VHH binders against Protein DOG1-like 4 (DOGL4). Designs and how they scored, part 29

Target 1, 232 residues: Protein DOG1-like 4 (DOGL4), of Arabidopsis thaliana (Mouse-ear cress) (q84jc2)
Amino acid sequence: MSKMRNLVEEKFLEFYESWVIQLELYLHQLLIAHNNNTMSETELRHLISKLTTHHKAYYTAKWAAIREDVLAFFGSVWLNPLENACSWLTGWKPSMVFRMVDRLRKSRVVLVEAQVKKLEELRVKTKFDEQKIEREMERYQVAMADRKMVELARLGCHVGGESVMVVEAAVRGLSMGLEKMVKAADCVRLKTLKGILDILTPPQCVEFLAAAATFQVQLRRWGNRRHYVTHS

## First folded at step 6 (VHH)

Design t4 (from p60 with D102Y; framework vhh_6qgx_2)
Fold by ESMFold2-Fast, scan of step 6:
Structure t4 (fold): chain B 232 residues (1-232), chain A 123 residues (1-123)
Amino acid sequence: as target 1 above (232 residues)
Amino acid sequence: QVQLVESGGGLVQAGGSLRLSCAASGFTFSDYAMAWFRRAPGKEREFVAAITWSGDSTFYTDSVKGRFTISRDHAKNTVSLQMNSLRPEDTAVYYCAASFPYYLEGSHEYDYWGQGTRVTVSA
């Protein structure tokens, strides 16, 4: 329903702005921990746990919101145009984080052979899961062009009570399919993130999380600055 | 090292109640969705109930909805299944399972499994 969709967008916008502010605070703590090598393993694990909980809170809120209006997450009003352009199925592409791990490994992160093997196994599984989701996306798009959808689109051209109700039912059905696909993608994201954290040592986890948070924060800042420069 | 240990199974008459418990160790319990599956003699493993890692949401198969209640205790690293109004068709071995990050109805997608506890409901 249009009223519930607007409320979902407003509520998630408020949530997301607060969530990003807290992410920036955690990023500051990660950078301090990375640069000041005096923190105990217990202190590092506590910081890693805070970020894991923060990401879990994001997906908890997101899944509640997509249950009400999944379409709000395609072209999100709480993301700038650059963030939206970089989205893969309403979020970051899971396999992209392995490029971050590889880059850090060459510049700062010292990985032992056993970790390299486990990361490669996780990378292969992640790419396989991505491919499966991409095939589901393709099937969904093909189904959208099916005779039934074309007929429903024609019916939607008639503004009126009964035609509006039929179109709304069709949109609801489409939304359920998208919700399932978005949740599947988010599952791959969370399993990939957790898998990497389980393989890395606490200092390596801090470095990885700092790199990931830095990328996310900088992408947002760059997109916001670019928008301003374009309009000025 | 990772262990899920079930308890509370037994023999009960139709209409009776049982509480199953599952104690988890060797992993970060609070990060995992927890579920109960069952396998009746001669049948494949089927989903019964699940609870999210936060405990905020629960899910049930239609045949047990309203009769069974799943809950978790983060302080004790336990998940419980309260089974009321038991029927002969509830006779099965009940398995505790853990999945990151959310519950799934397909048994093949769970990360950790217990050994099972037998529940027999007599007519």
Scores: ipSAE 0.006, ipTM 0.289, lowest interface PAE 10.3, mean pLDDT 81

Design t40 (from p9 with S99T; framework vhh_6qgx_2)
Fold by ESMFold2-Fast, scan of step 6:
Structure t40 (fold): chain B 232 residues (1-232), chain A 123 residues (1-123)
Amino acid sequence: as target 1 above (232 residues)
Amino acid sequence: QVQLVESGGGLVQAGGSLRLSCAASGFTFSDYAMAWFRRAPGKEREFVAAIDWSGDSTFYTDSVKGRFTISRDHAKNTVSLQMNSLRPEDTAVYYCAATFPGYTLHSYEYDYWGQGTRVTVSA
């Protein structure tokens, strides 16, 4: 169905397309660094910093956008249906990045015992924070179905300044609740990403970031190229 | 122009209290985590306390836990550090810092810094 885009959706779509193009350029640099093994530790740290800054730029733009229209991030128009199907509270599920970390056990640079311990502690903490947010989401969904919200929905069927204002206040409250949950989820994402990068060596960070960026880029390509054939 | 301006430092005797305040301007305060760091003479910057963007989550270094309380006021764009039961070891220049979007223990990851306010605790 044809859905009219609002200004927030149009602006963020333009931002996101540019952001993904730059991510693909950084992925190319990460793959060169990983495969050629010619870069100094200082050069690797600089490249890792570029990726970290790039992700911070995404969340800076996202938080500005959700302040204006958080609903734009649920079923986002700048994401294809496959990307949207894989989203958890408007982004990647924090615990899933540990699947990328698990691939490092097959790398030429193996994890030492101290790193394995710290990664497991981070995994447990991440799952705990994630579950806390999921409980908040459940409470939000239950609250939307309570008698107060049903009554407010019924008031929306009546024309009148006072009833209109009560409905508008309820809708504003719903948006504020979603904004808070999205920001909490994004904080868990960034804490998890930062935690992993702090535990890993620069070569391991490059391998991890290359794996994560490869998955993100490939998921987008798979979703963009897939089509359904109508069956009679 | 981004600014963080600290106030409330001074001289106090051991066991006393001080309240530090930091006024923020030039950025969207409500989107940033806020922290206090300190630097004693001849030492590196040390993390003291942090508060997230929402004000719901706080973190303290072990040496100040139970004695210091960090808080924020979104209406006034301020972050405060209530320091109780002060010790001579708390003598330092205290710095307000801001980072997006979550706090960290690492000073090099903070985006904005104040000039600092001096706290001296007499034995």
Scores: ipSAE 0.298, ipTM 0.677, lowest interface PAE 4.1, mean pLDDT 85

Design t41 (from p9 with S99E; framework vhh_6qgx_2)
Fold by ESMFold2-Fast, scan of step 6:
Structure t41 (fold): chain B 232 residues (1-232), chain A 123 residues (1-123)
Amino acid sequence: as target 1 above (232 residues)
Amino acid sequence: QVQLVESGGGLVQAGGSLRLSCAASGFTFSDYAMAWFRRAPGKEREFVAAIDWSGDSTFYTDSVKGRFTISRDHAKNTVSLQMNSLRPEDTAVYYCAAEFPGYTLHSYEYDYWGQGTRVTVSA
């Protein structure tokens, strides 16, 4: 399994580095579009579509990788320590994107009352879905410390056919449970992103996506440059 | 090349049953939510049923709840719609659709669509 973990980590590291480089290129296009009042709605929708497709490509690659080894995503080698410190269930916390949305309320682009109402409804639903997943993760962690699991861990210290088979079955069950939770969390992320983009106009979508991509890219650059060092 | 191919449509009398099938190719089927939509003559396309990536969660429009059952077979890359207690108002062209991220909201636009299969329910 350590060999499978290493192979999955290596492949996803290569993918992720390329994916981030392309995200930086898209961010440059978003910033140009945001500062350009002459782009048509069709041109803006095309740019938004490129970003949406790019994020879908990330989750496509991620789901393929977690099918092979979900544990690679708990302690990701392709993320720096700062990125790992900011992760919630192997990715960004869905409710935090509403901070990017809040920036739009202070922007030159005015949100109408109907949009504000829909965004608040989406925020409440996102928080509810997020809390549901957090409760599932808590149940999973409690099950890991359950009496039966403790006994299985003790059996794993002894050699024997029955003990080995029971431990292997338990480990497979743990991996399948984590895969289900990661996929559920990713679905909340994508639902939240899609919901925001459906509520916003194309210029507002460009501003939102630019803010989100800027945060992601800068967080990676700060951690990689180590311009600040922390020990905790 | 992504393809969704529907089959199983036909003519059936009210109270009868039909099973629609959708064969999917050209993508990682197990990562997508699958859905059935229908369009009656002179009407807009409407949501019928959906199943998430895991097969554990199913969603139905109120008018078919208890009569229709959606299921998926990951080994065969197929999604099926078992239609029981059919009514004349179920007459429509039925479309198979696929949506990433694998959790279906009936308000989402779907990534891929089939060509449709005709279902006619006689009184």
Scores: ipSAE 0.135, ipTM 0.532, lowest interface PAE 4.8, mean pLDDT 83

Design t42 (from p9 with T104E; framework vhh_6qgx_2)
Fold by ESMFold2-Fast, scan of step 6:
Structure t42 (fold): chain B 232 residues (1-232), chain A 123 residues (1-123)
Amino acid sequence: as target 1 above (232 residues)
Amino acid sequence: QVQLVESGGGLVQAGGSLRLSCAASGFTFSDYAMAWFRRAPGKEREFVAAIDWSGDSTFYTDSVKGRFTISRDHAKNTVSLQMNSLRPEDTAVYYCAASFPGYELHSYEYDYWGQGTRVTVSA
């Protein structure tokens, strides 16, 4: 059935469509820099800075939106079904980014021993932080099914000022819990991205960011093509 | 407009205490990690302490661990630094800084900065 959009969904959909268009433009610049290998280190650092600023802008807008309606990010209307199916706590799973890093090992610019060690240390740290969040998810899901929540659902059958206030307080608590969890996951995402960029040289950063942006853009296009094929 | 305003600096004798406060306005305070940096006379700016957006995670430079405590108050949009057992080496201008979404150890990674408050510890 058709879902009516609320104002948070409408505003973020407009933001996200614009953000993806700009990501595609940056991807084009990254691919030119990678393929032609004619840019100076200063020019490469400027391009990397544009990408990091662009990603920070996404999370700034996301956190403003989840403060108003965190549930908009679970099954988002601005994402196609394939993008939603691939989501881990409203975004990419942090450990998956190391798949892009593995491509660098087959690059024309090889990783030195010290970089390989630092990347492995970061991978271990990222998995550890990811597992902490997964334990919090499990705790949250268990709390949803506890005796108090079941009792609140039963109170919904007995309308009154007291029961309405208790139910509204519980719903606010659930939304606050999800918001904190999503923000924690986003912090691990940005910390992992920054950690990788701090370890890599500018040419390696360009290759990594190009791989990551390519995956994100292609996942969206694959999901959109799947949708159109069913409607011909 | 984004603004960070520090207060609480002053002159104190060695072994004394000071509480620095930073009032934030013009941005969503609860989304930002907050940090204190300091710059001693004739030296570069250095990291002192940080607290994440939730208030659950704190980080301190080794020289202040056990003596300084960072805290935040979401209702008042403030971050505070309680400084105990002050030493002459703590003499510096103290700066409040905000970073999205997590705290950083390098000053160039912060989004917003206050103008600083002076702390002088006499021997």
Scores: ipSAE 0.448, ipTM 0.761, lowest interface PAE 2.9, mean pLDDT 86

Design t43 (from p9 with T104D; framework vhh_6qgx_2)
Fold by ESMFold2-Fast, scan of step 6:
Structure t43 (fold): chain B 232 residues (1-232), chain A 123 residues (1-123)
Amino acid sequence: as target 1 above (232 residues)
Amino acid sequence: QVQLVESGGGLVQAGGSLRLSCAASGFTFSDYAMAWFRRAPGKEREFVAAIDWSGDSTFYTDSVKGRFTISRDHAKNTVSLQMNSLRPEDTAVYYCAASFPGYDLHSYEYDYWGQGTRVTVSA
């Protein structure tokens, strides 16, 4: 639906635009905290809590929306083409955050040996959970294709109301399976984020969250500034 | 208006069994992890068991592993704790708790809490 939006798409687009504006405001606060290094541990924990609550609000809204129309998230109108190209099961790929942690470690984030060990354990577990979901997705797609072929064959035999009902039933079954897979993927994302924040100190959490938010905001801006060249 | 209402507590002899139930309302039950915590007289609140949003993953504290079983019923919006081989040290007020988005069974931060139900195990 390039120029048409259903109610779920319209409502989530409004939510997402507001959510991103608030993320940019939190990013500003994170960058101030990171550059000044004068905030107390209590102040840093409060800022980290604001970000954690903000991400929790995103998944609360997302799960409400996918319950109504999960397919809206496989053709997201609130994301630009670059953001959509970088998506894995309707969101960021969990293992990618460890690349961010590794990059920060080489520039500003200094980690003790105990933290490095725990991050490696979390990385292995995250990759395992991610691969498990990929195998479930593959099995689902195979089963979906078989069911769809049967329903399409029935469509050829029953032109009219019955054909519409058969197609609708197939789509409902498809949506239920996709909802479960999206929720499973989101659970891996949230476990990974929580795990990283539990391992890092408050100043390190601020650096990590600032890097993650910066990447998300920049990716959106790069995609939105896409230029078209006309041959004339 | 979120509510978690516990039931099934009471007095039982050591070696006996009890089944606790928690009825949830005012939120989308199937999106939340559900947990049981307990507080013994004069002690801090302790984690007992948790079950994720799907019902596929469970986590137990070591002292109850093999004796207690957590389960959920999405049709009834309930979570249950089957307690077998009860010991005097299991004496506590048991609390039902809910956490969104239902992924982190090791969380220290649960969003909603019940008022508790008392379990007394006599020697």
Scores: ipSAE 0.269, ipTM 0.637, lowest interface PAE 4.3, mean pLDDT 84

Design t44 (from p9 with T104Q; framework vhh_6qgx_2)
Fold by ESMFold2-Fast, scan of step 6:
Structure t44 (fold): chain B 232 residues (1-232), chain A 123 residues (1-123)
Amino acid sequence: as target 1 above (232 residues)
Amino acid sequence: QVQLVESGGGLVQAGGSLRLSCAASGFTFSDYAMAWFRRAPGKEREFVAAIDWSGDSTFYTDSVKGRFTISRDHAKNTVSLQMNSLRPEDTAVYYCAASFPGYQLHSYEYDYWGQGTRVTVSA
């Protein structure tokens, strides 16, 4: 429809492609760090900081983009269908990272009692915050259905240009509501990620970030293979 | 060129009030949580109050709850701290800080900082 809509999607697609390439490079560094037991705490914290900065860069770009066109993030063109199917409010579901931590604990990561207690406290808080957002999204969807029905009835009686203004106002209201919900969800995501990194030691952070990046990269690769290339 | 510029500090008697203001420029103010920290003579920076990017949620350290109120003005790119019922122990340099996208409790977690404004509360 407009150059602005296409520009937002094209610009974020270009950003996301390069962001994923850089994530893969950081994943390589994380795997090297994991296999090199001689790295200092300072060196490990520097690598963890690079990943934290990289994730912050994603949300900085995302929030700029959703200000222009939040709907681009629902069924995103820069994500394959598998990535879109796994999305919760335009991104990863915060509580799912605790499953990742649990898997690491069973195989490679030994946590002290104090860390286990803090992780359980964080898990409970994260789940509570998710449920609050899910309730707000439910209310939003109900309100959207009511507005859409009224608007459809109004359009059926259209005899002048006033209906265009009413539709534009409704779409603007819809977008503002979704933007607020997406930002709230992203805050829970970043709070959860930060909380985990604060609880874990630097070597444990490297293992966690490597597992998270591996899952993200592999999910993208699996989805692209199923959709764009013949299997085997 | 990110800038956070504090104002409103000064000398006040115990029981008095001051309003601190912080003007933000060089970044997308509406995307950041804003906070006030303070550093008393001989102490580390401590969290005082924060307001989220939307302005809907506010957070306070226990010692200032009910006495201090944080607010933000998105049109003016400012965050303010209304300080009532001031005590001698509130004497400190007050710093404005920005964190993307959520509020943080520890000072090293903030992205941008002002230079600070001095508040002195006499007994």
Scores: ipSAE 0.378, ipTM 0.723, lowest interface PAE 3.5, mean pLDDT 85

Design t45 (from p9 with Y103W; framework vhh_6qgx_2)
Fold by ESMFold2-Fast, scan of step 6:
Structure t45 (fold): chain B 232 residues (1-232), chain A 123 residues (1-123)
Amino acid sequence: as target 1 above (232 residues)
Amino acid sequence: QVQLVESGGGLVQAGGSLRLSCAASGFTFSDYAMAWFRRAPGKEREFVAAIDWSGDSTFYTDSVKGRFTISRDHAKNTVSLQMNSLRPEDTAVYYCAASFPGWTLHSYEYDYWGQGTRVTVSA
């Protein structure tokens, strides 16, 4: 086994598998609600609340895990290669959810002009926040490369306990920088999700959440099937 | 158990200064945005200032910009509000609030609240 324990990866893998199973159960409830016009607004709001609580639980667990080992979230072992390929800074790209909003059924539920305007304002703000984080990540990647080269050079000069401590301190600094950027990206994700839900009516929220959950579940299934085909 | 405990309120004359402090316990303070809200007699709770989880971004309501400064100390799990050039209209009960993952103008979006500390500014 390597010096780094994979305990964080093992614990989060177990958490994530349970979290996805519950997401699929909520997706089933969302699809029933979407096809059933007899549910009250109070019942729809309760279902929407369960979904938002479920997503907040994911980020609560994620932030606990990245505090221990943020690198576990870059090329995550609980995600298949397709899910990892579609990842932006350890998760979904915030602006992509507006594509889910655009796919809301026109024949059943339509957006009024005021909602379209507010969604466009939110989309612009989300893109601005994304670009800011992307610039920080670019600067970090450049700095990370410079630091790794310096650390590699130093290792050759000071083989022993002192060099091990210096390398560990540098790695800790790099990890703290990544943790800060991941948390910033997650804040944009949750603010974007909440912003959309605040603009939409309860039936529109149900359709949006169903579309988002369907995409997440489908992407996982497609990736798992292709992984199986690759190994068969 | 989650606790937010405010301190530093009191009576001060117009033009004076007060520093409010909020001690947080029972949750991962460094993951939360922190804010100060106030409620004046006969009015609704209103937003005053916020600081994000990192401490890098602050926001203020227009009436306090340039007079109030919000800051946080992750080592001590505290958020502070330095109030300068106080006016009679700043008289209110001041509340510390925490929200995950980000701050908002809307009080109903905050996860945790303190009991409040009273600030009275004499004319």
Scores: ipSAE 0.307, ipTM 0.689, lowest interface PAE 4.1, mean pLDDT 85

Design t46 (from p9 with F27Y; framework vhh_6qgx_2)
Fold by ESMFold2-Fast, scan of step 6:
Structure t46 (fold): chain B 232 residues (1-232), chain A 123 residues (1-123)
Amino acid sequence: as target 1 above (232 residues)
Amino acid sequence: QVQLVESGGGLVQAGGSLRLSCAASGYTFSDYAMAWFRRAPGKEREFVAAIDWSGDSTFYTDSVKGRFTISRDHAKNTVSLQMNSLRPEDTAVYYCAASFPGYTLHSYEYDYWGQGTRVTVSA
């Protein structure tokens, strides 16, 4: 089924396609750096900075777009169905990145005991923050179906004029609530990402960022081809 | 454009306290993260403290943690930095900074900057 795209959707689709292409280029640089044991700490920090700047650009564009139309991010036209199915409140689920961190022990990267403890503390805090947002989303969904909204829906079917104005005001309030929740979820994402990068050494940061980018790029490719999801 | 104006700087003795304020104008800054940075004579600008868009998350550099407190007032579009137990090494020009979106992945990637307010701590 085709949908008509609004201006916000068209602009963000154009932005996102370019952003993903650049992410793939950075991923190639991360993989080269990971396999090159002669890169200096300064060079590794520079590459990590490019990735974090790239993620900042994504959230800068996203928050500008949700200010105009937050609903564009619920069922995004720039994401394939597999990417949309894996989405949690318009993006990646923060606690899922700790699975990438756990896999660092399977490679050449060695996590010291102090790092393991700090990462576990961060994981617990991240899950707590997620649960708080999930409770807010549940309250929002209940509010969508509360008695007042049900009565407004009935009224909208049979009465115009003033009822239309009241419904429009209620819908604006609901959109503001969604915008606040999306921003809260994005803040947990950014806090989790920054926390992990602050705990890890530059070589470990490169490996972590490479793993995260690889997963994001491969998920998009799998969904676009449908090879993985239809292989049953 | 967002304009940031700092106030509250001055001369204080070691162990003393000082409160810096930053007023934002132009656009609503409720969607912005706000931060304080400082630059000592002959040194590069360093991160001091940040507060996210909601005011729920605060961040501090290790050297000020427990001594400095960042807070924000959305109604007044202001951010404050309460500095306690000041040390001579806290002597610097303090800058207010704002970043969109309301959370930053880097301590140094801020979009708007104030002109700074001077803090001098005597031994």
Scores: ipSAE 0.207, ipTM 0.617, lowest interface PAE 4.5, mean pLDDT 83

Design t47 (from p9 with A33T; framework vhh_6qgx_2)
Fold by ESMFold2-Fast, scan of step 6:
Structure t47 (fold): chain B 232 residues (1-232), chain A 123 residues (1-123)
Amino acid sequence: as target 1 above (232 residues)
Amino acid sequence: QVQLVESGGGLVQAGGSLRLSCAASGFTFSDYTMAWFRRAPGKEREFVAAIDWSGDSTFYTDSVKGRFTISRDHAKNTVSLQMNSLRPEDTAVYYCAASFPGYTLHSYEYDYWGQGTRVTVSA
């Protein structure tokens, strides 16, 4: 509804499209590295660092945007309907990445016992943090139906003028609650990603990042139905 | 542009207490995980304690649990480390560090670092 909301959505759409293009370029580099046994550990760490920096850039831009309009990230205009349907609190569900690691482990990534133990410990902690956020989401949803909120909604519906400021203050409070929740979820995502990368060797990190980026890119392509366009 | 400035270091007897402070500027402090690392002579930087962007989650290395307490003040853009029951093994230069966002236990993953403040614990 507001001019500021439209600008946030427009700016983040431009950012996100560029960010995804760069992710696809990094995915290409990861696949080359995966097939090349001559790359040094230093070269692999440099590539992993590029991906980590790229994800940090996403969250930096996201947190700036949610400070202005957190609701833009619920049902985002820069995501297709399939991507939106697969979102958990405006992004990927943290526990999902352990399923990706399990798949890699069963196909061709051989992990030592110490790595398996650390991954299980990280999985347990990630699920615990995830559940804490889900309880906060539940409390937020219940609070929206609180008697005071219902009364304020009635006031905004049937009374104009001076009382609109009280309703606007309540809405700002609701938005602040969502901002904190989204930030908490993003912190769990980043902790989980960093934790996995710390446990894996550089070649294993490349395989994991390639699998994750491939899934993200393919999900976007599956959700986009306009693969063919005719130009004259 | 970004600055982390530590203070509060000094000389203290074993069993004593010190409070370290870190003033942050030049970035959105409330978005960052803040941490304390230390470096004893001849050793690499070691993780000590961290506090997340919200102040709700704290993390400590085993050797300081129950003795050290990390806290943050968003209004002042300050991180503090209250150090109690100090031991000679706690002697080190203490560094304030910032990471966007999430807990990071590895020094090479922190984005910003202070110059450090010296803590000497005598026997």
Scores: ipSAE 0.167, ipTM 0.563, lowest interface PAE 5.1, mean pLDDT 84

Design t48 (from p9 with A33S; framework vhh_6qgx_2)
Fold by ESMFold2-Fast, scan of step 6:
Order: structure tokens, then C-alpha cells, then sequence
Structure t48 (fold): chain B 232 residues (1-232), chain A 123 residues (1-123)
């Protein structure tokens, strides 16, 4: 449904703009906590929980939206071109967060040997899961070009009862395949994020989350500024 | 309204089998990971088994691996736990739980809970 597709894009654009505004507010709280070191462990855990809940809310809204129109997430209208160019299967590439974790090794609060070992194990697992999804995407792209699918596309040029239904069924099948891959990628993202937070201490979690949120906010601002100043 | 309704609990002899079922309603079942937790008398709730949103990945606590099997039926909005080779230590109230988007070992991270079904294994 074209009308439903437009509503999905409009609804998610409104959601995402609000979600980013709240992320910026949480980022300010994270930076205060990180720079001043005045918060108790209980207060830090509460702040970390707010960020975790906020990210969970994003994926809840996203999965509702992709069930209606997964293609809206490939070249998303709520993301600027720079954000879209940096995406991997509709979101951040899971292994990239370990670059932010590596900065913690140079911080005042150093990682203990047991944490380093667990983070390396998680990094290897994350890369393995990531590559598995990449192989699925390659299989999907190859399957798009198989003989039967090409013939089905040709059938779509002739509108009429059964041919319309057959084409619609095939398109739904393609969308279901993409939805499954996007959900799998999102699961790796969330498992990676949770895994890191479970390994790190509360002060280290705050530093990590502040770095991640700073990057997301700045990437959006860089992309939006380019569009504004180029007069394009 | 969100509801998880467990069934299949009862009394069984050690070495016996039981099949627990959980019927889900009021939410998008296919988006949620489903899990079974249990609470023995005088103990905290502990993780038993989970199945992801797709049904492709299953997870078990070490004490039940090889004895319990979790499965889901998207058409019926149900999750089941087949319990074989039951031991007296398996005596507990078993709870069905739903978590979005993935499973977790921490009970406080689950979104929805059933009221529980009692399993008693006699020696």
C-alpha cells in the first residue's frame, strides 16, 4: 500500500527527530557525569539504564516500521546523505563500536586484564555474526537475479487477476527476506551493545556511551551542515 | 491487553516428562524472544531456556541442556518447553516471559510475564 508506505516514512521521521533530541539531552547528562565524577554508582547505573531504554525504544519503533515497509530503511528519508552513506544494513556496523571501546584503554580508568580478554572474545564473536549476515545479504542479492525471479518480473508487465497476485506475493517474499536480515543485524547490534555494557564498570559505561552518542550527534550535524552551506 | 498464559504443569516422578505451553496475546508475538524462567521454593527466579524471535536460535542453562527443548509456533502464538529426564531439582514454578528484541539471562529485562505453572518432581 503506497499510502501506508508514505505514512510509515512520515511517522518514523517524526519519531526519529524526537528520539535524536532526547539522545542529545542524555548526552549532556553523560558528559556531566563523565567530566565531574560526582555521581554515585547507583546514579550512574540509572543514567546507563536511561540510555539502554532509549536505544531499545528505537528498535521497538524500527521493527514496527519494517514490518509495514522495510524498504523505507534502505535510503531512509529521516537520515541525511552522510548518515545513509555510513550505514550497514540500515544501521551502525556492530564491530565499529570496539573502536570507541579502544579509547577506554587510554583513559584514566584503565581496563583490567579480565575485561580486555572478555572484550576481545566479544569482538571476535561480533565479527563472526556480522560476516554471517553479510553472506546472507550476498545470497539474497544473487537470488534476486535468478531465472525464476526474472521471469516473474516479466509477468508483472502484464496486469490481470492472477498475474498481479503472483507478483505481489513475490514482492512480499523479497520484503520478508530483507526484514529477517535487518532484524538479525539489529540483534547483533543490541547483543554487542549489551555485551560491552555488561563487561564495563559504570564509569567506563558512561565514557563509552558518551563517545557513541557524541559520534551519532556530530555525524548528523556534519551531514546537515553540508546540505545547508552547499545551497544544493 | 497483553497476556501470557502457561499450562501443562503438574506432578511427575523423577525420570518422567512434562510439556509446558504458553499462549501469548495482545502484542506482536513474532517480534519477541520468548523464555522460560523458574523459581524453586526459597530461591530467586532463574533462567531456564529461550528462543529468539525467528525460532532459529535456542539457549539453555547448563543444568537443562540435553533434557529440555524450547520451541515456538508463530501461527498459534505459543511457546513450549518439552521437559525430559526430570529431576527433583527441577521442582519449581515455571514462568513464561517475553523480551524485545532479544533474550537475556536477567529477569528484570523482560517486558511481559505469565503468572506461572507449578512443576513438582518426586524422587
Amino acid sequence: as target 1 above (232 residues)
Amino acid sequence: QVQLVESGGGLVQAGGSLRLSCAASGFTFSDYSMAWFRRAPGKEREFVAAIDWSGDSTFYTDSVKGRFTISRDHAKNTVSLQMNSLRPEDTAVYYCAASFPGYTLHSYEYDYWGQGTRVTVSA
Scores: ipSAE 0.276, ipTM 0.667, lowest interface PAE 4.0, mean pLDDT 85

